# Ledger of designs, part 204: VH-VL binders against q0atu2

Target 1, 119 residues: q0atu2
Amino acid sequence: MLDKKARIRTSREYRNVFEKGKRLSGRFLIIYYVENALDNNRFGFITNKKIGMAVIRNRIKRQLRAIVREYQGQVKNKHDIVLVARAGIGKSSFEGMEKDYIAIMKKAGLFARNANKID
Below, E stands for the ipSAE of ESMFold2; O stands for the ipSAE of OpenDDE; V2 stands for 0.75 times the mean of E and O plus 0.25 times the DockQ between their complexes.

## First folded at step 8 (VH-VL)

Design yb10 (framework fv_ivicentamab_arm2; at its last look DockQ between E and O 0.48; V2 from the best seeds 0.00; counts 0 for: pae E 3.9 > 2)
Fold by OpenDDE, look of step 8:
Structure yb10 (fold): chain C 119 residues (1-119), chain A 119 residues (1-119), chain B 110 residues (1-110)
Amino acid sequence: as target 1 above (119 residues)
Amino acid sequence: EVQLVESGGGLVQPGGSLRLSCAASGFTVSSNYMNWVRQAPGKGLEWVSIIYRRGSTDYASWAKGRFTISRDNSKNTLYLQMNSLRAEDTAVYYCAREYGSWEYYFDYWGQGTLVTVSS
Amino acid sequence: AYDMTQSPSTLSASVGDRVTITCQASQSIDSWLAWYQQKPGKAPKLLIHKASSLESGVPSRFKGSGSGTEFTLTISSLQPDDFATYYCQQYDSYSGEAYTFGGGTKVEIK
């Protein structure tokens, strides 16, 4: 589980990201990201009914949190990042989801320059 | 030296099945993202399927339910099981390795194997 | 593929000519654009990755450029060995497919 300090928790915080942040679309994910005034990153997760039933949405959210946690140390600091799951993510594998996350985060320039997957 | 060698192509009737193989050397299949890409005669390239490092799989939307990608680690070989084949599935099928460092292009390709679906 | 438009489909040129092939993406992409060369009866060969990085062994007359939604492959001085079909390729397709290719550009002798 992500630390509470690393979570976007309030509607106000979400709105700030949506209104002021940049938007990028991937295969399974859309990210909204904006710089914050903190020394850490905060992540938010959105799974709507288009993803599937509540059980599926919860699974996807859990998997996204796991991915974010795994790569958290490689993300540039001082960002609020909201991950919005696209409809197709419900049928994706964890590794496919992970790959899409990496792709979209790289496109956004949110990974440190020397960041790479540890094999 | 990296090498990919496809086999198993041939003539098959509509509704038939065929299994393609891709023998890899110079690298470990299970440590890489392996893909199938096809090319209909005189047409462009079309992605078919991927198998990830942990063994999960993904498919083009049109391939789901009819195509199955798999691998045998002991043989360092990639497979594509094709069922319910249609005339439009006629193509040269290539196995291709994706570059493994958070990159999303194909650095090595096999010579391809021709699959012809015709009555 | 809706996410990649490659142009032109066919290009006639002479040895020594400067050749330009264009790929347009449906959305902004960063360093995911790759270029391949394919000769008849042969597998595609990687030429350029990350939009502008030449693969090892590729002649310097090949140049990849572009950013955002528009990318170009330029051959500064066409050589006899360069007559082939070229494809652009990306990941991160908004259409939901993992990988998409351009429709291809056949560079043929004038």
Scores: ipSAE 0.842, ipTM 0.932, lowest interface PAE 0.6, mean pLDDT 93
Fold by ESMFold2, look of step 8:
Structure yb10 (fold): chain C 119 residues (1-119), chain A 119 residues (1-119), chain B 110 residues (1-110)
Amino acid sequence: as target 1 above (119 residues)
Amino acid sequence: EVQLVESGGGLVQPGGSLRLSCAASGFTVSSNYMNWVRQAPGKGLEWVSIIYRRGSTDYASWAKGRFTISRDNSKNTLYLQMNSLRAEDTAVYYCAREYGSWEYYFDYWGQGTLVTVSS
Amino acid sequence: AYDMTQSPSTLSASVGDRVTITCQASQSIDSWLAWYQQKPGKAPKLLIHKASSLESGVPSRFKGSGSGTEFTLTISSLQPDDFATYYCQQYDSYSGEAYTFGGGTKVEIK
């Protein structure tokens, strides 16, 4: 999927996911997700000031984008998905965040059955 | 068949250091999430640290800064370097393999090695 | 914070008895719970994952049940090999406290 098309961009798009979507919490992440009317998925990323200074928040966003990009081929289409970083995520390693993402996405039923990069 | 064999335990004075080893066979350490878990005499089990497939590490908050998990892939061996040891670190230390990529339980354990911290 | 409370701490039983061990979570962990068996001087052995899924090679006399906050491990007819300490472990990744173990239940011969 194209980078621009795979991103939630507007306040209205974010509000739709928060208002209409389902919510699941993990160790370092919360996801909100809702079916969309597109043929593709879109992802959004939220960090707040409790996470740390701007450079730290931007690093976390880059790490989460990289994780999402790695697994996007395994995600069922037609969903808008917002990842919200929890306080304490800065204490986790990259692979700790990745493990948390995999766990949440499996619980949500958002990975396709028999995805090769998941167990 | 899967085997994990810990070694390197012993008696040490408070403030001292020890390096534990866990020799693995029947699987590749670098292809799995590997953990240290400890058990104080007559007490329950307590998670210590994880090393992920690509070498990221995470620690229990009380272990950070004192303990370091590492591995040597050419020897298929996991390590725990323990510094600034205290009496409350007295325990049997186990290495353990996690099941899969999104679970947080352990399918194989070693026999453990005893660390005694006493003046 | 998720505390795991096991009861009883010690249980005396005879071969052939039905044994039940309980584990309580302070908050719901759905079914994300594992059971381990540990004999003196030996490593813990995984018996059950996801509250009720029996591991391969574990005798069928072991049964896990429960969801939410209360879980049980039942041994339908205790055998000599079953005298050991049993631990529950919650692994609810959705709580951020995935590696919490109960305090253990020692099953002793009468």
Scores: ipSAE 0.296, ipTM 0.752, lowest interface PAE 3.9, mean pLDDT 87
ESMFold2 (binder alone), look of step 8: mean pLDDT 88; pTM 0.904

Design yb11 (framework fv_ivicentamab_arm2; at its last look DockQ between E and O 0.55; V2 from the best seeds 0.00; counts 0 for: pae E 4.5 > 2)
Fold by OpenDDE, look of step 8:
Structure yb11 (fold): chain C 119 residues (1-119), chain A 119 residues (1-119), chain B 110 residues (1-110)
Amino acid sequence: as target 1 above (119 residues)
Amino acid sequence: EVQLVESGGGLVQPGGSLRLSCAASGFTVSDNYMNWVRQAPGKGLEWVSIIYRRGSTDYASWAKGRFTISRDNSKNTLYLQMNSLRAEDTAVYYCAREYGSWEYYFDYWGQGTLVTVSS
Amino acid sequence: AYDMTQSPSTLSASVGDRVTITCQASQSIDSWLAWYQQKPGKAPKLLIHEASSLESGVPSRFKGSGSGTEFTLTISSLQPDDFATYYCQQYDSYSGEAYTFGGGTKVEIK
């Protein structure tokens, strides 16, 4: 799991990202991102009822956290990033979700263009 | 030198099955996202399926349940199992590689193999 | 419904002409767009990726531009070798499909 320091936790923090941040859409994800005044990145995750039942939403959220954690060291510092799951994500594979995450992060300039999965 | 060579195409009756192969050289199939793309005679290109690096798969909505993408790492070969074939499945089937840095376009294509579904 | 509209379907031009092909997406796909060239009986060939990045070995007369929902492929001066069918392709699909191609544009001799 992500460290508490790496998590967006308050409604106020989420609102700040939505209001001041930039938005990019992918196949399964939408990200909102904005610079923060910290030395670390913080991540937020949103899954709404359009994704499916609570069990599905929780699964998706868990998978997104896993992806974020895996690539955390490759993301530019000092950003608040909110991941919003799109409706189709419930039918996606983990790797499909991962591929989409990488795509959006690259486009956002938060992830190196030539970055690859580290095995 | 990168090379993709499809095989296994031919004439098949409606409701029949066929398995296509794509032999890759110059790179490792399991280290890349591999795709099948088809093209009906005189028509455009249509994505069919993808297999990710760790082996998970995804399909076009129309292909789900009838088509199965797989690979044999020891043979560095990609496969497409096609079942319950229909006349509208008549097409040249291409295997295509995505660029190795988790890109989202197809940089190498095979020559294609023709599948004709007809009674 | 297709989420990529390519136009025109057919284009007649002469050697030396400036040619423009357009792809329009139903929703913003940022810059995740590629262009391919296909000649009869041959596999598609990648020309441009990420909307404007020219693939290695592709002549500089090919140019990709655009962002969001509108993209264009321009051939500044059409050469005999350029008569072919061109396709745009996107990854960021909102239709649920991983990848979608435009309908194609056949560039033929006038």
Scores: ipSAE 0.750, ipTM 0.910, lowest interface PAE 0.6, mean pLDDT 92
Fold by ESMFold2, look of step 8:
Structure yb11 (fold): chain C 119 residues (1-119), chain A 119 residues (1-119), chain B 110 residues (1-110)
Amino acid sequence: as target 1 above (119 residues)
Amino acid sequence: EVQLVESGGGLVQPGGSLRLSCAASGFTVSDNYMNWVRQAPGKGLEWVSIIYRRGSTDYASWAKGRFTISRDNSKNTLYLQMNSLRAEDTAVYYCAREYGSWEYYFDYWGQGTLVTVSS
Amino acid sequence: AYDMTQSPSTLSASVGDRVTITCQASQSIDSWLAWYQQKPGKAPKLLIHEASSLESGVPSRFKGSGSGTEFTLTISSLQPDDFATYYCQQYDSYSGEAYTFGGGTKVEIK
């Protein structure tokens, strides 16, 4: 479905974002982002073993995907965006991750004008 | 006019408990990110905890398991339950409101309530 | 945890003096830094956010500057109301703690 179309899938796609994109760091996550040639946005998610065991890492990925899904209508189109989870993210609540995502996306200028009541 | 008024501080023995209150006026606590920040006598400022708009919470690592932030929306009041108190918890405790959803600084503070943990 | 080093710890000055307070981050925090003023027995008051953006109602003699790792708060002509302790706070912590304060600078009457 739409969710699958909006995913960064290949190593080449990820490398393009890391090599050519801009980087912003927050409390729990880092974003890398670059314009793409598509008609939509694509999102990638990176967690590593320093975050915790597999069940914790999978929960974090699921939570980040849910956050991105909730705000995807407010994101300016034609961007590839990779979210990298920082080591301390496992200690954050869902709303803490959400707050950090909103803050970083606003600082990056990736939210469109007239975003619904973010602050 | 935004106001925050803390209460519930006092003298308590090591191992004891206290519940702090922060009565808010001029805004709705559940629409905002609310925080506790403390200051030991003659020392600097130290963040304690946050409660998010939808009720999730996060804590400084040293407070986790001993302190609990909560709120009563019908009374527009924030709370901090402090258990297993130690001498190093002696401080003035402030409640503070965060400005916006993407910047982690505090635009309104209460006057604080003193907690003294002494044998 | 991000280390924020604030200097000097104490500064003696007279009314009318130009006062400069420095805050140093252990790694780049871009411009995500706030300054607070605290009077004895009072809560901190926000003066500046994003390194240089002055809050409404704060006198224009207060000026913030800097980016990256070094930031300054300057008071161009010290007034009696300005004798206080000043704290910087970063909000781009790499260690996962976004609420790191400097140790403070007490500005005292000479």
Scores: ipSAE 0.231, ipTM 0.720, lowest interface PAE 4.5, mean pLDDT 86
ESMFold2 (binder alone), look of step 8: mean pLDDT 89; pTM 0.904

Design yb12 (framework fv_ivicentamab_arm2; at its last look DockQ between E and O 0.56; V2 from the best seeds 0.00; counts 0 for: pae E 3.7 > 2)
Fold by ESMFold2, look of step 8:
Structure yb12 (fold): chain C 119 residues (1-119), chain A 119 residues (1-119), chain B 110 residues (1-110)
Amino acid sequence: as target 1 above (119 residues)
Amino acid sequence: EVQLVESGGGLVQPGGSLRLSCAASGFTVSDNYMNWVRQAPGKGLEWVSIIYRRGSTDYASWAKGRFTISRDNSKNTLYLQMNSLRAEDTAVYYCAREYGSWEYYFDYWGQGTLVTVSS
Amino acid sequence: AYDMTQSPSTLSASVGDRVTITCQASQSIDSWLAWYQQKPGKAPKLLIHKASSLESGVPSRFKGSGSGTEFTLTISSLQPDDFATYYCQQYDSYSDEAYTFGGGTKVEIK
């Protein structure tokens, strides 16, 4: 489970990432990210109602949280990162979402460790 | 050396079924993201499907429900089951290995197997 | 979703010629583009990834360049082994229907 201090909580915090951060798009995800002034990373998650009913959106959000938690130790420190699910994400398997997350985080330069190695 | 050898292509009537095989050597199929890509005669390359390391699968939207990617790890072999075949499915079908664990391009391809769908 | 336009569709050339093949994306793909070579009756072979990075064992006469929306593959001095069809592929994002490949450029003997 992500620690409460590792979560982006307020509208102001989300707006800061969107307004000041960099943006990268993948197949199923968009990330926005910016350096923060803390000693830790924070993560936020957005699933728009265009994706589907609440049951579907909640499943996707749970899956994304699980992916982020799995790779959290590889992320460079002092970043606020917001994951936005694209409308087509419901077509993807969990492993497809995971692959997309790894790819987009590598393209962003946010991983400090080689993701191909067994951890 | 890495090799991929497709088989099982041939002439089939519209509405028919066909199963393609891809025998791999020099690497383990289940350690990699494996794909099917097709090429209609005189046309470009078109992605069909992927099987992930843990066995999840994803498909191009036009293939979903008609085609099934699978593997037999004891034989180190990838399969594509094709049902309800149409004339537009006529193509050379390639199996391909993705570079690394999160990239979307292919470092090794088989020689392909021709599927012809006609009366 | 990205649309990839490759030109020319066919190119006639002689051994020793410099040939240039272009690939154009409908929107910026940064440098996330690969080039493949396919000889008749053979598998496609990866030549270049990330627009300009040659794969191991690919002759140095092959050069990829470009970023954003326009990319080129150049063969500085065409050799007999280079008569083939060449494909570009973007990998910045999957399309809804397929990986996005160019339509191909056939390089044939004049």
Scores: ipSAE 0.322, ipTM 0.750, lowest interface PAE 3.7, mean pLDDT 86
Fold by OpenDDE, look of step 8:
Structure yb12 (fold): chain C 119 residues (1-119), chain A 119 residues (1-119), chain B 110 residues (1-110)
Amino acid sequence: as target 1 above (119 residues)
Amino acid sequence: EVQLVESGGGLVQPGGSLRLSCAASGFTVSDNYMNWVRQAPGKGLEWVSIIYRRGSTDYASWAKGRFTISRDNSKNTLYLQMNSLRAEDTAVYYCAREYGSWEYYFDYWGQGTLVTVSS
Amino acid sequence: AYDMTQSPSTLSASVGDRVTITCQASQSIDSWLAWYQQKPGKAPKLLIHKASSLESGVPSRFKGSGSGTEFTLTISSLQPDDFATYYCQQYDSYSDEAYTFGGGTKVEIK
């Protein structure tokens, strides 16, 4: 699980990201991202009912958190980032989800272009 | 030297099945993202499927349910099981290696194997 | 669905000519655009990756450029060995098809 300091927790924090941030869409994910005034990144996760039942939504959220945690060290600092799961993510594999995350983060300039999977 | 060699193509009736193979040398299939890409006669290239490093898979929307990508690590070989074949599935099928972890392009291709679906 | 529109579909040119092929994405993509060359009866060959990075062994007369939604492949001086079909390819898409190719450009001798 992500550190408490690395999580977007309040509705106000989410609204700030949605209103002030930039939006980019990937295959399975949409990200909203904005620079924050902190020394660390914060992540938020949204899984809507269109993804599926609560069990599925919870699974997807857990998987997204795992992905974010794994690559957290490669993300540019001082950003609030909200991950919104797209409808098709429920049928995606973990690695497919991971690949999409990396792709969209690179597009956003939040990852170095030469960022690679950490083995 | 990296080499990919497809086999298993041939003539098959509509509704039939066929399994293609792609023998790899010079690298380990299980350490790479491997893909199938097809090309109908006189047409362009169309992505079919991918198998990720951990073995999870993904497919083009039209391929889901009919095509199955797999691999045998001991043989360093990639497979494509094709079921319920249709005339529009007639194509040269290429296996292609995706470069690196998150590069999203194909650096090595096999010579392709022709699949003809006809009554 | 996000598409890659490649143009022209066919291009007639002479040896020594400057040739330009374009690919337009329906949305802005990062530098993951790749270019391939394919000759009849042969597999596609990677020419350029990351929009402008020349693959090892590819002649310097090939140049990839562009950003955002528009990308170009330029052959500064067409050689006899360059008559082929060229494809652009990207991954960054909303589509259920993770990888998409342009429709191809056949460069033929005038």
Scores: ipSAE 0.777, ipTM 0.918, lowest interface PAE 0.7, mean pLDDT 93
ESMFold2 (binder alone), look of step 8: mean pLDDT 89; pTM 0.909

Design yb13 (framework fv_ivicentamab_arm2; at its last look DockQ between E and O 0.54; V2 from the best seeds 0.00; counts 0 for: pae E 3.9 > 2)
Fold by OpenDDE, look of step 8:
Structure yb13 (fold): chain C 119 residues (1-119), chain A 119 residues (1-119), chain B 110 residues (1-110)
Amino acid sequence: as target 1 above (119 residues)
Amino acid sequence: EVQLVESGGGLVQPGGSLRLSCAASGFTVSDNYMNWVRQAPGKGLEWVSIIYRRGSTEYASWAKGRFTISRDNSKNTLYLQMNSLRAEDTAVYYCAREYGSWEYYFDYWGQGTLVTVSS
Amino acid sequence: AYDMTQSPSTLSASVGDRVTITCQASQSIDSWLAWYQQKPGKAPKLLIHKASSLESGVPSRFKGSGSGTEFTLTISSLQPDDFATYYCQQYDSYSGEAYTFGGGTKVEIK
């Protein structure tokens, strides 16, 4: 799991990202991102009821956390990033979700454009 | 030399089934994102399905439930199982390799195989 | 509504002409726009990827440009071998489809 330091935890922190951050939409994800004053990135995850039942939402959230954790070292530093799951993500594959994450992060300039899949 | 060779196309009645094959050489299918793309006569290109490196699959919204993408690693071959075929499924079906560095384009295509659905 | 609108559908031109084909995306695209050339009875051939990167072996008269939602394929001086149908293609469709293609542009002899 993500370190506590790498997580957006408070409503105020989320609100700050939504109000001051930039928004980009991908195939399965919408991201909001803004620079922070820290030395590390923080990630937040939003899965609402349109995705499906709680079990599905929890699964998606777990998968997103896994993806974020795997590529954490390749993300530009000093950002708060909120991942909002789109409705279609409930039927997506893990690898599809991963690919979409990489794509949208590249679009945002938060992930190197020449980055390759790890192993 | 990279090469993709589709086969299995032919005439089939509405409601029928057909399985297409794509034999790959010069690279390993299981190490790449492999796709099917079709083209109705005189029409444009339409993405059908993808199989990821770890075996996850995704489909165009219209293809879900009727089409199944798979592969045989031992044969280095990609497949497309098509069921409940309709007249509008008449098309040349191409297998296409996605360049494997998160670039999101198709660098190699087969010659295509024609599927005709008609009573 | 389509995620990628390609124009024109048909283009009549002569050898030596400058040809311009446009693709408009429904939302901003990074460098994932690709261009393909297709001749009758043949598979699509990759010409350009990442909006402006020319594939190996493709003549320099082909140029891809654009950013955001507007992309252009330009043939500086049309050659006899260039009469074909051209397609743009992108990933990360907002509609949820993995890949979308433009409707195609047939470049034919005037």
Scores: ipSAE 0.844, ipTM 0.931, lowest interface PAE 0.6, mean pLDDT 93
Fold by ESMFold2, look of step 8:
Structure yb13 (fold): chain C 119 residues (1-119), chain A 119 residues (1-119), chain B 110 residues (1-110)
Amino acid sequence: as target 1 above (119 residues)
Amino acid sequence: EVQLVESGGGLVQPGGSLRLSCAASGFTVSDNYMNWVRQAPGKGLEWVSIIYRRGSTEYASWAKGRFTISRDNSKNTLYLQMNSLRAEDTAVYYCAREYGSWEYYFDYWGQGTLVTVSS
Amino acid sequence: AYDMTQSPSTLSASVGDRVTITCQASQSIDSWLAWYQQKPGKAPKLLIHKASSLESGVPSRFKGSGSGTEFTLTISSLQPDDFATYYCQQYDSYSGEAYTFGGGTKVEIK
């Protein structure tokens, strides 16, 4: 699990990222990200009802949380980052989502300079 | 020296099956994202399927349900099982190694094996 | 869905000529484009990644350029070894169709 302080919790926090943040779209994911005033990162996860029933959406959220946890030590601090699952994510695999996350985060410049464990 | 050698192509009737093999040397297939890409005679390149490092698989929409990518790690070999073959599946089939963990391009290719589907 | 339009489909050139091959993407792919060379009966060979980064061992006469929707591969002085078919491939993960190739450009002796 992500630590309490590493979670985007309120509707206002989510809206701040969507309204002020940058957007990058990948194969299965979209990320929105913005600098925050904290010394840490915060992550949020959105699965639209178009993706499927609640059990499917909760499984995808759990998979995305696991991916984020795996790489969180390599993410540059001071960012609020929201991962939005695209409608086609049901056709993905866990490793396909993981690869997509890595690609988007590198394109966004959000991995630290020493993030060589990804390559 | 990195090398990929495909085999198992040949002439087959519509509705038939073939299993293609790709023997790899100079690297470990299970440490890499491995792909099949095909090229119909006189046509361009078309992605077929991927197997990820931990065994997840994905397919082009036209290949799903008919083709199965797999590997045998003890033999360092990639496979493509092709069922219910059609005339439009006639092509040279290449195995290809994907560069890195977040890129979607291929740094090494095999020589290809020709599959001809004709009555 | 992304389309990659490669032009020309065939070009005829002499040794020493400057050759330019174009790829157009239907939507912006930033710089996420690769170029491959394929000789008849041989495997494709990666030349360039990230639009302009030459692979190790690729002659400096090859140059990739462009970003967004239009990309070019230029061979500054064509050599006999360069007569081949060239393919572009977009790998913009934004689209979800990262494995899309252009139709190819055959470079022939005039």
Scores: ipSAE 0.322, ipTM 0.767, lowest interface PAE 3.9, mean pLDDT 87
ESMFold2 (binder alone), look of step 8: mean pLDDT 89; pTM 0.902

